VHH binders against Type II restriction enzyme HgiCI (hgiCIR). Designs and how they scored, part 27

Target 1, 345 residues: Type II restriction enzyme HgiCI (hgiCIR), of Herpetosiphon aurantiacus (Herpetosiphon giganteus) (p25258)
Amino acid sequence: MNYQRSFEDLEFNAIKWWPQELSATVAEASVLPILISSQDLFISILKLSGTHPEQIFDVINAAQISANLFLKHLVVLADYGGEMIKRLGKEFQEIFPRMDSTLEYYMNYTFKGEQYTYIFKKLPIKGLDNSKLAIDGKAIIEIKPLSDLYRDMIMILLYGSTTEQFNLAGLEKCEIGTILGKNEIIYTYITQKYLYVSRITNGANTNSLGQIAQTYVCDILSKYLPNDYSVTRNGKILLSDLNSQDSTKTSFDILVEFADKKVGIEVSFQVTTNSTIERKAGQARDRQNRMHAHYYWIAYVIDGAGNFERSGAVRAICRYSDCTVAYSESEIAVLAAFIQEKFNA
Short names: E, the ipSAE of ESMFold2; O, the ipSAE of OpenDDE; V2, 0.75 times the mean of E and O plus 0.25 times the DockQ between their complexes.

## First folded at step 14 (VHH; framework vhh_3k1k_2)

Design w03 (from v05 with Y106R S110Y; at its last look DockQ between E and O 0.66; V2 from the best seeds 0.00; counts 0 for: pae E 6.8 > 2)
Fold by ESMFold2, look of step 14:
Structure w03 (fold): chain B 345 residues (1-345), chain A 121 residues (1-121)
Amino acid sequence: as target 1 above (345 residues)
Amino acid sequence: QVQLVESGGALVQPGGSLRLSCAASGFTFSSYWMRWYRQAPGKEREWVAAISSSGSSYTYEDSVKGRFTISRDDARNTVYLQMNSLKPEDTAVYYCAAERWGFSSRYTDYWGQGTQVTVSS
């Protein structure tokens, strides 16, 4: 079999996004992949919501996006984090005025140069936080309908910067309502904001996602490989340094062994573009040479929408790899077949 | 059959009050923004007030702020315009309108036939 795949064949077999069965585990480790995968839908909703200030609720319902996921997009874009949400809840009655006639709280906001009054339907409430809004951790994948609480929060996050109280509780950050229906700037604004957030959050969560990726591959390999093969996460091999002829410990994300035969496997699943795949590509030739000098093999599991945006790096990996597969069960079964072929030869 | 029927228009003295009603039938009233417009003789039609489908957002034209109040009663499928401190320049035919997708008359789905308000000494 020809295990040296082209970039185009690898991408054709790629799943690009985390498998559904890992969705809850991935969300717990990082919300960014779920935000990025729903970003185009979010942008479309903003583009279609420029006619009147509450039109966005009709568009949200028509798009069938869950209310908590939509709210999370606004929270991230406004940088209106959990501490500010708690403060908003605690200070709500001090921030927003109350109608004399009904005692309901309200905000005066502006949409396309016109002033409006919005009467809150659920706020204030006690204990307003990210948990009650289901916007963090595993809760982000829960499908929440567009309740009165979500409507109130969305109105605040869209229009808070246009209120008389804009200097209170971080409301100056709540400006997305000012770009509704402005197609020419929405895509650039939202995409650039998420690129910045990606840099901040990837550093905090990269090790956890890497461990999830490795474990999934190990579990599938163990299904398809004989029980007497050793499948080890974060395996190390003592290899000769080609430059100094001294031996050094070389790490692989996954190491498969049987008798004195070894395959080192590198795993990269990246929804966003970053430089990690470039480093693996830069090392690919030398790592292959060191493995081949010991009659060992090297393979790669490469997937994720972000990795395929770095086509030069992925092509280099394919060139200097004995086997390259994508991140589906059927693709990892191809890797298992490669390993068995080499270990039986 | 969709209908919007305004009522309550009358002759009133300056400084007086009047409440206009607009009864709706033939569509899901709670899904629509309701608006009032007016047209004085020889002038273009102008918007007066609007209230969101939920009743949670409303807005007024500047010259009527503080004097006019828009409200809605979804149980009776009716929108109201309470008009206080009436002035001769408020004299006009007042129209009720319903819209789902727009701020302007271009997106207005249904119009009433109007009710005459006359403010004179």
Scores: ipSAE 0.058, ipTM 0.610, lowest interface PAE 6.8, mean pLDDT 84
Fold by OpenDDE, look of step 14:
Structure w03 (fold): chain B 345 residues (1-345), chain A 121 residues (1-121)
Amino acid sequence: as target 1 above (345 residues)
Amino acid sequence: QVQLVESGGALVQPGGSLRLSCAASGFTFSSYWMRWYRQAPGKEREWVAAISSSGSSYTYEDSVKGRFTISRDDARNTVYLQMNSLKPEDTAVYYCAAERWGFSSRYTDYWGQGTQVTVSS
């Protein structure tokens, strides 16, 4: 097998479609940049919405933020996940009372110490979930106007904790309405909660698209490699600098080890910034040299969909890599074969 | 010109009912919270009921809960106050107010002239 692949070889073997599970995970992860970019606007909206319980809608309209994006911020901030939303939908009639006269559902909530009644306009509906609300990874980029459904959901997310039903369907988490207009508290609250949610949503190991890509490669490698091989993410190797006495450890996206043998693997995913692949390309020669000086090997997994637009960087990587493969299960299997050959030699 | 015109005030016996209306003109009615206030003789003006611009949220003073109902008709630019089980202590001039950003008289944008409600045996 040819492990020293050219740019053209990689392009030919590149997969354009990701597995469904990976796609879903990536889609979810892709929401993060959007949330981050709109975070300041979101915060501003909250700061300006403290005078009456429905002022938030006026401010949303004035700010021209998409309703689904705003809702997504609330959901993330409240750690009100898709399962909770589904539960809310399914149990809605059990959670909230109905008016005898109109049969409309309503909730009693508190804003700034005063009690209000909110009459739902759209809820309950069948099939309430992230998709229906367009707050999933793909749909979040769609511009949605402020509809009755979004208003209903937003009201729940803001004031659910103040209702008599706060102990149902996770409504105790829905407390954002209590901090509206409180500038100092909002900043701290959002910062802390976003960090917390980011940790939860990304699982302990997938906070970035890059990490997701690494995890996928790691899982596939583990499938094809012997069980006695150590496969770790974000591994570090102490490599002596050929030109300096600097005893700094060099990090790799994935590190495979067996006995005294090591393969460092760099994973380049399409969503990584242009700067990342360029940096990796710029460091490729030196990294290979250092690895070789220690009788180790270096390999690259390159996503074809985005990285092939950076042909210069990819070519550089190909030149200074012991094994370069495309981002697919079959190609990762080739990498596994490479590792086994080296470790069994 | 902005105008709020209250109507429906009358003399009624205790236990009676009245429906007040406030017709609005000269501003975007649908964008405003509407609030009813009342002022009894020798007392300060107090809010009685409020309804959001959307009509989805409303609130009442404790003394009128269960007896009074606020509603709005945006097509007619009118806010209503249904008053049931009236008591002598409900005697006051009732005012309609429009508010865009506030929950208090401090933030009231427009006021009506008021309508007299008298509850007496």
Scores: ipSAE 0.804, ipTM 0.924, lowest interface PAE 0.4, mean pLDDT 87
ESMFold2 (binder alone), look of step 14: mean pLDDT 84; pTM 0.846

Design w04 (from v05 with R100T S105D; at its last look DockQ between E and O 0.52; V2 from the best seeds 0.00; counts 0 for: pae E 7.9 > 2, unsure alone 62.3 < 65, grease 25.6 > 24.2)
Fold by OpenDDE, look of step 14:
Structure w04 (fold): chain B 345 residues (1-345), chain A 121 residues (1-121)
Amino acid sequence: as target 1 above (345 residues)
Amino acid sequence: QVQLVESGGALVQPGGSLRLSCAASGFTFSSYWMRWYRQAPGKEREWVAAISSSGSSYTYEDSVKGRFTISRDDARNTVYLQMNSLKPEDTAVYYCAAETWGFSDYYTDSWGQGTQVTVSS
């Protein structure tokens, strides 16, 4: 495989659109500030809702939080993603029983050791998904009243794990109702679950999108690389200066390590500024030289949609890179192959 | 003034059915959980059935599951207990109660005077 690609080669393999996974992640990231800003209120609501199984609705009303926002918090906390919601919608009639007398769907659930029956008021409905619930993208900023649909969903998210159907449609994840009113447990539970959310935003720089882009590459690499390889974001390597005996720490967007072998990876996505790609280009030669001096390698992941307008910078990067790939899963797989080849040599 | 008035109690044969009613006044009925209790002679008062303020959730004592049905009509400020397949052990004074909650616990706010249900051959 030709790992040293020319500008033309890179352009040919470039993607014009964001991968679906990345788009989804970016969309989710846009919701994060809203979730963060309302997190304390959400937590407070959970803390105050532990006496009756439906007390949560009274507290929601009192707190004046939007129903969709509250539901989004539950969904995030339960790691109950959009696909699960869709599945719940599609399989609802197979999951929950119906009353013979009224034909209403119901679920038996447990709250504080007591068994209850909940009668669904709106579910099942056709086309249940994040959009329908207004919990996706910018829809989360829309104020939604506590409708029967939201009540139904909230009840499922709270008590699904206690139902006989807990093994269906991911309902085992729906256990938040079991911790209502338990302050110490709530704190621990939330901090553990929200770590995932923070992972996306964890970075000193305001460029959340750049971090997302790096994370995407990191995740794909981890998928294709052996498990014993270390893949880290924002890694640093101590490199000696070619012109001085002084050693400096050099940072990389991604660092892959195995034994004494290292590959530093720079990620340039369209969300980054032109100044960023130019800077990387300007530093490319020196970085490669330093890496080579230590018998390490340097690679670049470049998004063609935006960065190819800066052809000079991209060409410079291509020239002073051991491996340059476009920003796609298939291309990142090529990078993984490069890394494996070098590490197994 | 808060008032709960039970009605519908009667003498019935085993296997019979009764419908109890509890009419509420003097408070915001729709905001309260409603619960039916019963007290047999020489026994402690025990809860039988409960229904949420929304009417969406309900619970039953194990001995009455499948036989009793609790329901509410907020427009009429009334909670009902349909009792089917009655047994002699169901003989008791039945009470209606309104429950409210605080941040730490729930409690009975009001009680009715009760209605006598007797199941005997």
Scores: ipSAE 0.825, ipTM 0.936, lowest interface PAE 0.4, mean pLDDT 87
Fold by ESMFold2, look of step 14:
Structure w04 (fold): chain B 345 residues (1-345), chain A 121 residues (1-121)
Amino acid sequence: as target 1 above (345 residues)
Amino acid sequence: QVQLVESGGALVQPGGSLRLSCAASGFTFSSYWMRWYRQAPGKEREWVAAISSSGSSYTYEDSVKGRFTISRDDARNTVYLQMNSLKPEDTAVYYCAAETWGFSDYYTDSWGQGTQVTVSS
């Protein structure tokens, strides 16, 4: 029963992306993980949509991407946020001309040097906002078909910068349609933009995502462990300092206790790379030594595509841990088995 | 397999109007962009107008903008060209064509027999 994993074994068992059952909770805290996990599909859709201006709708349907998620990609990349969407809705009739014969509104736009006219099918509507588009919070994981409203919005986000009215309602930002089918430009543009978004959002919601990660592990451990085991988040243990007479309270992401036996657990789930795993790796040897000096154990739950890009840090953690598991229910059940083995021995 | 039948061509005086139809069969009409072309005697076939498979986007050659209107009726598998303010230079055989769209950068078109439009006094 080998609980000390190699990097390769840990990565092989990794799920790399947030579990499906947490999608709504994660999306409420940050939309960035679902955007990053769907990025390759989004890029593929853009690459395949370069022959005609509405080809993208056929590709969206074939890819089976939810329409609101696709729109959110465009909104984020264009930096065309909720206030601009509200302004677009309020000013729609001032921005876009209306056909005399049908009273339908239209947009004259350019695709690959040719001028086209698009007839809006649903817009204008009252109260256009992010909520009606289901692109904020947990609504982003709702499956939405490619409705006339989504078609209209996608056309605006793709081609708005090529209209005569481009200087109104932020339409100059709506440029992604100009790069459809331009493979080198698409990849660089998307990747660089999401790297920028990741940096600005990582500081704002990091605490919430960490809390979600810890709660998931706690819930599963409580399911597999006897009821008289104590499973707590952010538990503290009074540990003696090595080579000194001092004692300090030492915090762990999760603390499991029964009688005088303890396992300290560190949790890291990072879909983007950051310095958190490096810090945990730097502490791993000392924390293990201090726990072992009290006949306690230390374990790690490590997952997320970003963490595995830091292979040196993950290898160090594997080396200085008593149990290392990935972030699935079956993997956390292995951690529960480790704990029971140590507490019953 | 694919068949396109143009109709509605006639002799008309300058300034007059004419409506062309193109009935399609042998393929899923709603999946295709439809185009009109024309060919005057002694000239190469030239593009006139195009309409998307959804009917939501369209474009016109410069010399016909404001005078010609392309439309489609998916229930009848038919594309139309309404031609107003006709000029002698509009005299040509008019053809419709279908284009296949997919995940590749290529497409296929098919030609009908055409319909003759003659604008003269």
Scores: ipSAE 0.014, ipTM 0.554, lowest interface PAE 7.9, mean pLDDT 83
ESMFold2 (binder alone), look of step 14: mean pLDDT 77; pTM 0.778

Design w05 (from t06 with G56S L103F Y104S; at its last look DockQ between E and O 0.43; V2 from the best seeds 0.00; counts 0 for: pae E 5.8 > 2)
Fold by OpenDDE, look of step 14:
Structure w05 (fold): chain B 345 residues (1-345), chain A 122 residues (1-122)
Amino acid sequence: as target 1 above (345 residues)
Amino acid sequence: QVQLVESGGALVQPGGSLRLSCAASGFTFSSYWMRWYRQAPGKEREWVAAISSSGSSYTYEDSVKGRFTISRDDARNTVYLQMNSLKPEDTAVYYCAAERWGFSSSGTYDYWGQGTQVTVSS
């Protein structure tokens, strides 16, 4: 197997599309910047919505925030994931009672110590999920007006914990309505919960697309490599500088180790800035030399969708790499083969 | 000019029913919470029922729960109070009120009606 690949070789083996699972993960991760950028507005809305239980809708309209984005904030804060939303949809008729006279579904909830009844306007519906609500990674950027469906969902997410059904479909998590207008606690509550947002947006606890890419590569490598090999993200190796006495550790996106053998792997993802790939390219020769001086190896995983536009950088990487592969499962398997050959030699 | 005009008040026997209406004009009715209040002789005015601007949320004072029903018709700019199983203690002047932002900290509302007399007596 040819591990020393040229630019043309990589381009030929490059995938144009990401696996569906990876795409979904990336899409979810991409929601995070949007949430962060709109967080202050979201907080402001909550602060201004403490007078009556439906005031939040007036404030939402005045603030000109998209209904789906607002709902996404609530979902994230409540840790109310897609599966829970689906469950809510499926079990809705079992969760909430119906009026005998009108057959409308309703919920009794509490706001500021007073009991209210809310009559659902749109729920239940078939196929309730993130997509239907446009709160998934792809749809979150779409502007959605405040519809009856969004109102229904928002009410559930705000006051579900105060209902008699709080123990059903995770409604106990739906408590944000209890802090509306409480300016002294809202900020702290939101900031603490948003620290947890990374888990909701990415099951792998990755906050960056780069980390997602690394995790994907790690998972695939682990699948193809022996179990006794150590595969770690953001590994560091102490490498002596050929030109300096600097004893600093060199970091790698992925580090594979077995006994005294090591392979440092750099992952270049499409979403990385031009500066990042150029930097990696500029450092490639020196890094390879240092790795070789210690009888280690260096490899690169390059995303084909965006990095091939930077042909100069990719060529440089190819030149100063022991193994260069494209960003696909089959190509990562080639990398695994490379590692095994080196470790078994 | 903003107006709230209550109607439907009457003398009824215990156990009887009445439907009160409050017709609104001069403001954007659909944007306001509507409330019913009552004031009995020698007593302070007390809230009875409330309905959100959307009509989706409502609440009642405990003594009228199960007996009174608040509703609204935005097309007619009218809020209603259906009163069933009336009791002598329900005797009062009933007022409708409109408010934009719910309960104010001061208990003030944007607009009030003149009231309608409800008397429950044998």
Scores: ipSAE 0.811, ipTM 0.924, lowest interface PAE 0.4, mean pLDDT 86
Fold by ESMFold2, look of step 14:
Structure w05 (fold): chain B 345 residues (1-345), chain A 122 residues (1-122)
Amino acid sequence: as target 1 above (345 residues)
Amino acid sequence: QVQLVESGGALVQPGGSLRLSCAASGFTFSSYWMRWYRQAPGKEREWVAAISSSGSSYTYEDSVKGRFTISRDDARNTVYLQMNSLKPEDTAVYYCAAERWGFSSSGTYDYWGQGTQVTVSS
């Protein structure tokens, strides 16, 4: 069987986005993948919300987006993180005025040149933080209705920069309300903002997401391979240097062994584009040659929307691979079949 | 069968107060921004106040800020205008209107009441 796939065949079998069963685990390591996969919905809501300052709530309800996920989009775009949210909560009564007649807290904000007064319905509350808003970790995948707390927070994140209090608690960052309904700039602005934030935060979470990807592949391979095969994450092989008599230990994301036979497996699942796939592509020819010199094989599990934007790198990997598969259970079963074919020969 | 029926208009002395009511029927009241407009003799109709469908946001024309208060009672499908410190220049027919956000090219849908007369005698 020919396991050396073309780029086109690999992409045809790709799932592009993290499998549903991993959504909680991926969210624990980084919320960025769920933000990117929901970005088009978020953009659509912004495009449809430019007529009145509270129109966005009816559009959110019609779109059936979870309120915490929508709020997280605003938090990320405003760079209004957890420390700022805690400060907002602690200082709320000092930041926002209250009505003399009702003692309700309010903000005066501007939408398209008109001044409005918004009466807070739930804020202030004790202990305002990311946890109470369900916008970090596994909580981001919970479905949350558009409660009064979320309405209050969304109004602040949209319009805070237009208030007299904009210099307090980072509210100058809360400006997304100024682009509502401005279709010509929304897609470019939001996409460029996410690209900038993604590049800043990618390093902190890349190794964790990589390990999640490796573990999923290991678990599926262990299901389909005989129990006497060794399946190891971050396995190492002693390989000779091609241009010297020295030997060094070479690491693979996954190492499958039985007797004296070995397959080294590289895994990359990236929903955003980064340099990891290009490094793997640049190493692919030499790593294949070194494995073949010891009568071992090399395989790749490649998927994720971001990786397929790097078509040249993926083509190089396919060319210098003994087996290339995408990141579904059925695709990893093809990798298992390749391994068994080579180990039984 | 959309109906907006204003009431509460009267003759009042300067400095006095009135409360206008607008009872709505035939549409989903809680989905609409409610507005008050007025038209003085010889003038064009001018906007006075608006309140959001949720009741959480409101805005006023500059000459009535601090004197007039808009409110809504969704259980009774009614919008109110509390008018304090009335002046002769507040004399007008007052209309309520329902304006809906939407995705139409015009951006709003207008329903109008028949009006209620407010006269502030000097």
Scores: ipSAE 0.150, ipTM 0.654, lowest interface PAE 5.8, mean pLDDT 84
ESMFold2 (binder alone), look of step 14: mean pLDDT 81; pTM 0.808

Design w06 (from v05 with A50G E61K; at its last look DockQ between E and O 0.56; V2 from the best seeds 0.00; counts 0 for: pae E 6.9 > 2, grease 24.7 > 24.2)
Fold by ESMFold2, look of step 14:
Order: C-alpha cells, then sequence, then structure tokens
Structure w06 (fold): chain B 345 residues (1-345), chain A 121 residues (1-121)
C-alpha cells in the first residue's frame, strides 16, 4: 500500500494532543501540555465571568473544570511560582489584615471600579505550597472540587494587584481579574503569556517529552512486530556520506532491524510550536538518500497541534519519507505494517 | 410572589445604633446578591451596601464604611444592616433589593416598601 502520506492525510489522522494513556506520565514531566489543551476552556470561563467578582466560581462549576487545573492556569499567567506561594503562606498574616472580632482575615480588592472586601474562608494555613494545591506533577490530572482553599487562592490570584498590599509577596502580578469579560483582549493576552512560558521551558522538559514519545512508539511497534525484530530507541547505523568515501554513524530516534534490513524512524510530538520540526525537515532529503543508498528505509511519526502549525516543514518530511504516520495505536500499527512489508519483500 | 419586607427603622439620636432587617420570600434567596439602598428627602435613591450570594464578598459606600455592616442569614431568608455611629446625614428611607448577575450586567429584580430611619440633629 502507499505509505507516503500527504500533509492533509497525516493531519486528518492526527490526534493533536497526547494520547490519553500517557496523561499521568506526560503531566509528571511537564504540566504545559495539559495547560495548552485546556486553554480554550479557560479562556471561555474568563469571558463569561465579567459581571460580578465571584461569578467566576459559578462558571468554573458549570464548566466542570478541575479547581487545581484552573488555579494552575492563574499561577502560570501571573508567573506566581512555588516560592512565591510559600512566601504568601508564611507572610499571610503580615500581608492581609484580620478582623479583631472574628479573627477572620480579609482582602480589600477592586472589580470594575468598585471596592469590595473578601473574607478568607480557609487561609491562612500552615505549609502552603504547590503540593497542597495539587498543581504540579501528575497531581494536576486529578479532579479537585472548588474547595474553600481553592476559592481563597483564586481570589488572590485574580485580584491581588488591586489591593493596597500589591507590593508584598508578588501580588502586583495577580491581575487577571482586571480582564474578566473583556472578550476583545482575553484571547491575545492569554495566548501570548503561554507562548512566552512555552519558549522559556524549552529544553529539559521538551527532551523528557521526546523520550516519552519515543517509548510510546517503541512499545506499540513491539506489540505488532515479530519478536525477532529489534526495536531500539536512539539507534545508530553506519551510513556512507554521499559526498565522500567515508561513513559515519547516523542516529535515529528509533531503529528497527531484522537481519540486514533496517528502518530508521524519526519521532516528533509537539503541542507547542518550536523549531525542532524545521531541523528534521531540513535533514529529511539527505537522510532518506543515505538510507536508500544502503537499501534501508526511513519513516516519521509526526503529531501534536504545534507541529501542524509548521505546514511547510511537515510537507517536506512527508515528501522525503517512506512512511509517515500520526500518534495513535492504529497509526503506529500502519507503521508496523510498512516495516513488515519491506522486511518481507 | 416575590416580596421584600424591610423593618427596624426608627427615630434615633446621633451616635446611636439601629439594625435593619429585610425578610425575603417567593424566590431562591441564596442565589441573589442582596443590597441596601437609601433615599433621603429630595434626593435620588443611592446604594449603601451589598453582599454576595455566598456571603464572602461585600461592598460599602465610602460614607458608611466602618459604621455599617451588611450580613445575611440564608436559613431565615433575611439580610441585615447593622448601623452604628449614626449621623443626621443617614436619615432616609432604607430599601432592600434582590439582584442577580446576567451575562453583561446585573439586575435589580425587586424592591421592598422601605423603612424610615431618622437621626435627630
Amino acid sequence: as target 1 above (345 residues)
Amino acid sequence: QVQLVESGGALVQPGGSLRLSCAASGFTFSSYWMRWYRQAPGKEREWVAGISSSGSSYTYKDSVKGRFTISRDDARNTVYLQMNSLKPEDTAVYYCAAERWGFSSYYTDSWGQGTQVTVSS
């Protein structure tokens, strides 16, 4: 069958977001994918919450978004990291005033030109940190109800910049409440902030996600291929340099071998745009030519919403690939069928 | 039938205290913001205080901050206004209002009959 897919066929079969079975593993490596995949829901909640300062809680409940995930969005937008959260908890009593008669702490804030007072229901607590809020690691995929603690934290992250204490504990960063219901600017504001965060976290977290993507492909290939086929992550083969008599070891994300037959596989799953797919596209023709000179084949597993924003690069890869598939078990099974067809021919 | 009934208005000396009540019936009280308004002789009706449906957020007109306290008791479907350190300027008919939030604004759905507060000079 014809395994050289067009860009349109590849995108049609794409899942765009990490497979559900990898949710916990991906979240442990980086929370950014779940934030990006839930971004449209988050934006919708902000758009519907502009008439009353606590309206957002009704909208969160109606949307059935997990409270910890919603809070993580605010934490990322404000750049209000774990050390700031710890400081907020340690200094809470010095930041926020207390009612002498009730001993309740409160926050005076502003919403659309009107001043309000919010009485904290749960804060202060001892040892406030990311772990108690379940906003890091695989805890982010757990469903958390909108508890009093989450309500308190959300009020702080929305309105902290509007308080007299804005210059304490980084509260000047806590400004998202000022754009609630401002539909014309919300999308741009949120997406620009997340683009910035995505660029800064490029590197170690991206490399870890790359290894997760490779392992997923290897596991599925091993399921569909005969046991005497060798499936290796980060495999190397000796290939001639087409412009010289010399040979060099060439690495592939995955190498499948049986007897003297080989398929080199490149893997990319990117939910955000970055330049990784451009590099693979630039090398695609040379790598295919060198593999074909040895009667080997080259294939690509390409998916992720971000990669499909780079259509020129993906088209080049499809053109210089013997087999191109997306990320799903059924798609990887197509790659396995290609490998078996070539190894049995 | 939606009803709001204010009570507790009286004649009081300057510096005195008074507690207004507003009993609500005919609607889901816990779903509404409740607000107090007042209207002095010859003036327009003005807002005084508001309390969120959850009871966690409230707002006051600057001239009454620190002197007036709004509260609600959802079990009794009642909103209160505790007024301390009363001044002659507080003399007015006080009205309770039930308000809900819509998509782009809030609405005042109902008004009570009012209760007269008079602070003697």
Scores: ipSAE 0.041, ipTM 0.595, lowest interface PAE 6.9, mean pLDDT 85
Fold by OpenDDE, look of step 14:
Structure w06 (fold): chain B 345 residues (1-345), chain A 121 residues (1-121)
Amino acid sequence: as target 1 above (345 residues)
Amino acid sequence: QVQLVESGGALVQPGGSLRLSCAASGFTFSSYWMRWYRQAPGKEREWVAGISSSGSSYTYKDSVKGRFTISRDDARNTVYLQMNSLKPEDTAVYYCAAERWGFSSYYTDSWGQGTQVTVSS
């Protein structure tokens, strides 16, 4: 396989739009600023809701937070993703029992050591997912009242872990109700999650989107590479300066390592600025030389849609790269093949 | 003025059934968690059943689970306690209470006068 691709080769293999998965991730990332801005209010609501199992609804009403936004916060904290929600919806009738008298579904849960029964008002419904709940993408900005559906979902997210069905549909993650009114615990719990969010949101600038794009590449590589290979984001390699005996740490968007072999990968996607690709191009020769001096390799993942406008930069990168691929899963697989060949040689 | 009035208490035989009612007035009934308590002679008052303001959640003392049912009718400002399979140990004065929550605690706002339930052969 020809890993040293020309500009024309890249253009031919380039995608004109974002992969669906990446688009979805970016859309999700757009929700983060809204979550961050409403986080204090959300925390306050949790702190004030520790006396009765349904007190949270009164507090939500008083706080005037949108029901979908509040639910989104719970989902994020519980790490209860869209797939789990879908599963909950599909398996709802298998998860929760029905009252013999009314045929209503119900949930036995625990709050502050006392056992309660909650009767669902709206669930089960068909097609339960993030979209239905208006907790995805731009839907999160829509104001939604506290409907029976939201109440049902909120109760599950709060107390699912205390139910007999905790081992079903990820309900073991639904434990937020156990920390209501416990200020210190809430703080710690949220802080941990916040850090995760902040990692994505830090620098609501073009850099955040770049990181998302980088993560995409990393994930795909991990999929195609052997498990014993180390794939790290923002990795650093100590490289000697060709012009000096001084060693400097060189950063790469992605670093793949196996034993004493290393491949540094630079990722350039349309979400990155022109200045970024130009910078990378300007550094490409030196970086390759340094890597080669240490018997390492350098690779680039470059999208066609945005970066091909900077043909000079892309050509420079192609010239001073051991492997250059376009920004697609299939192309990243080629990069994986390159890495494997080098590491197995 | 907040008022709770219990009714329905009577003398019944073991295994019998009673339905207690508590009529509320003077406050926003629909906003309150409602509870039934009972107090037997020489014993402390104990909670028996509770129901959320929405009516969606309820709780029971273990000794009455499966026998007692709490319900509420907000249109009538009334909370009910259906008591089935009554036992002599259920003999007590039954009280209804409205609970309100604060920032970190809940408190009972009002008590009724109670209604006497006696289970005896």
Scores: ipSAE 0.813, ipTM 0.933, lowest interface PAE 0.4, mean pLDDT 87
ESMFold2 (binder alone), look of step 14: mean pLDDT 78; pTM 0.793

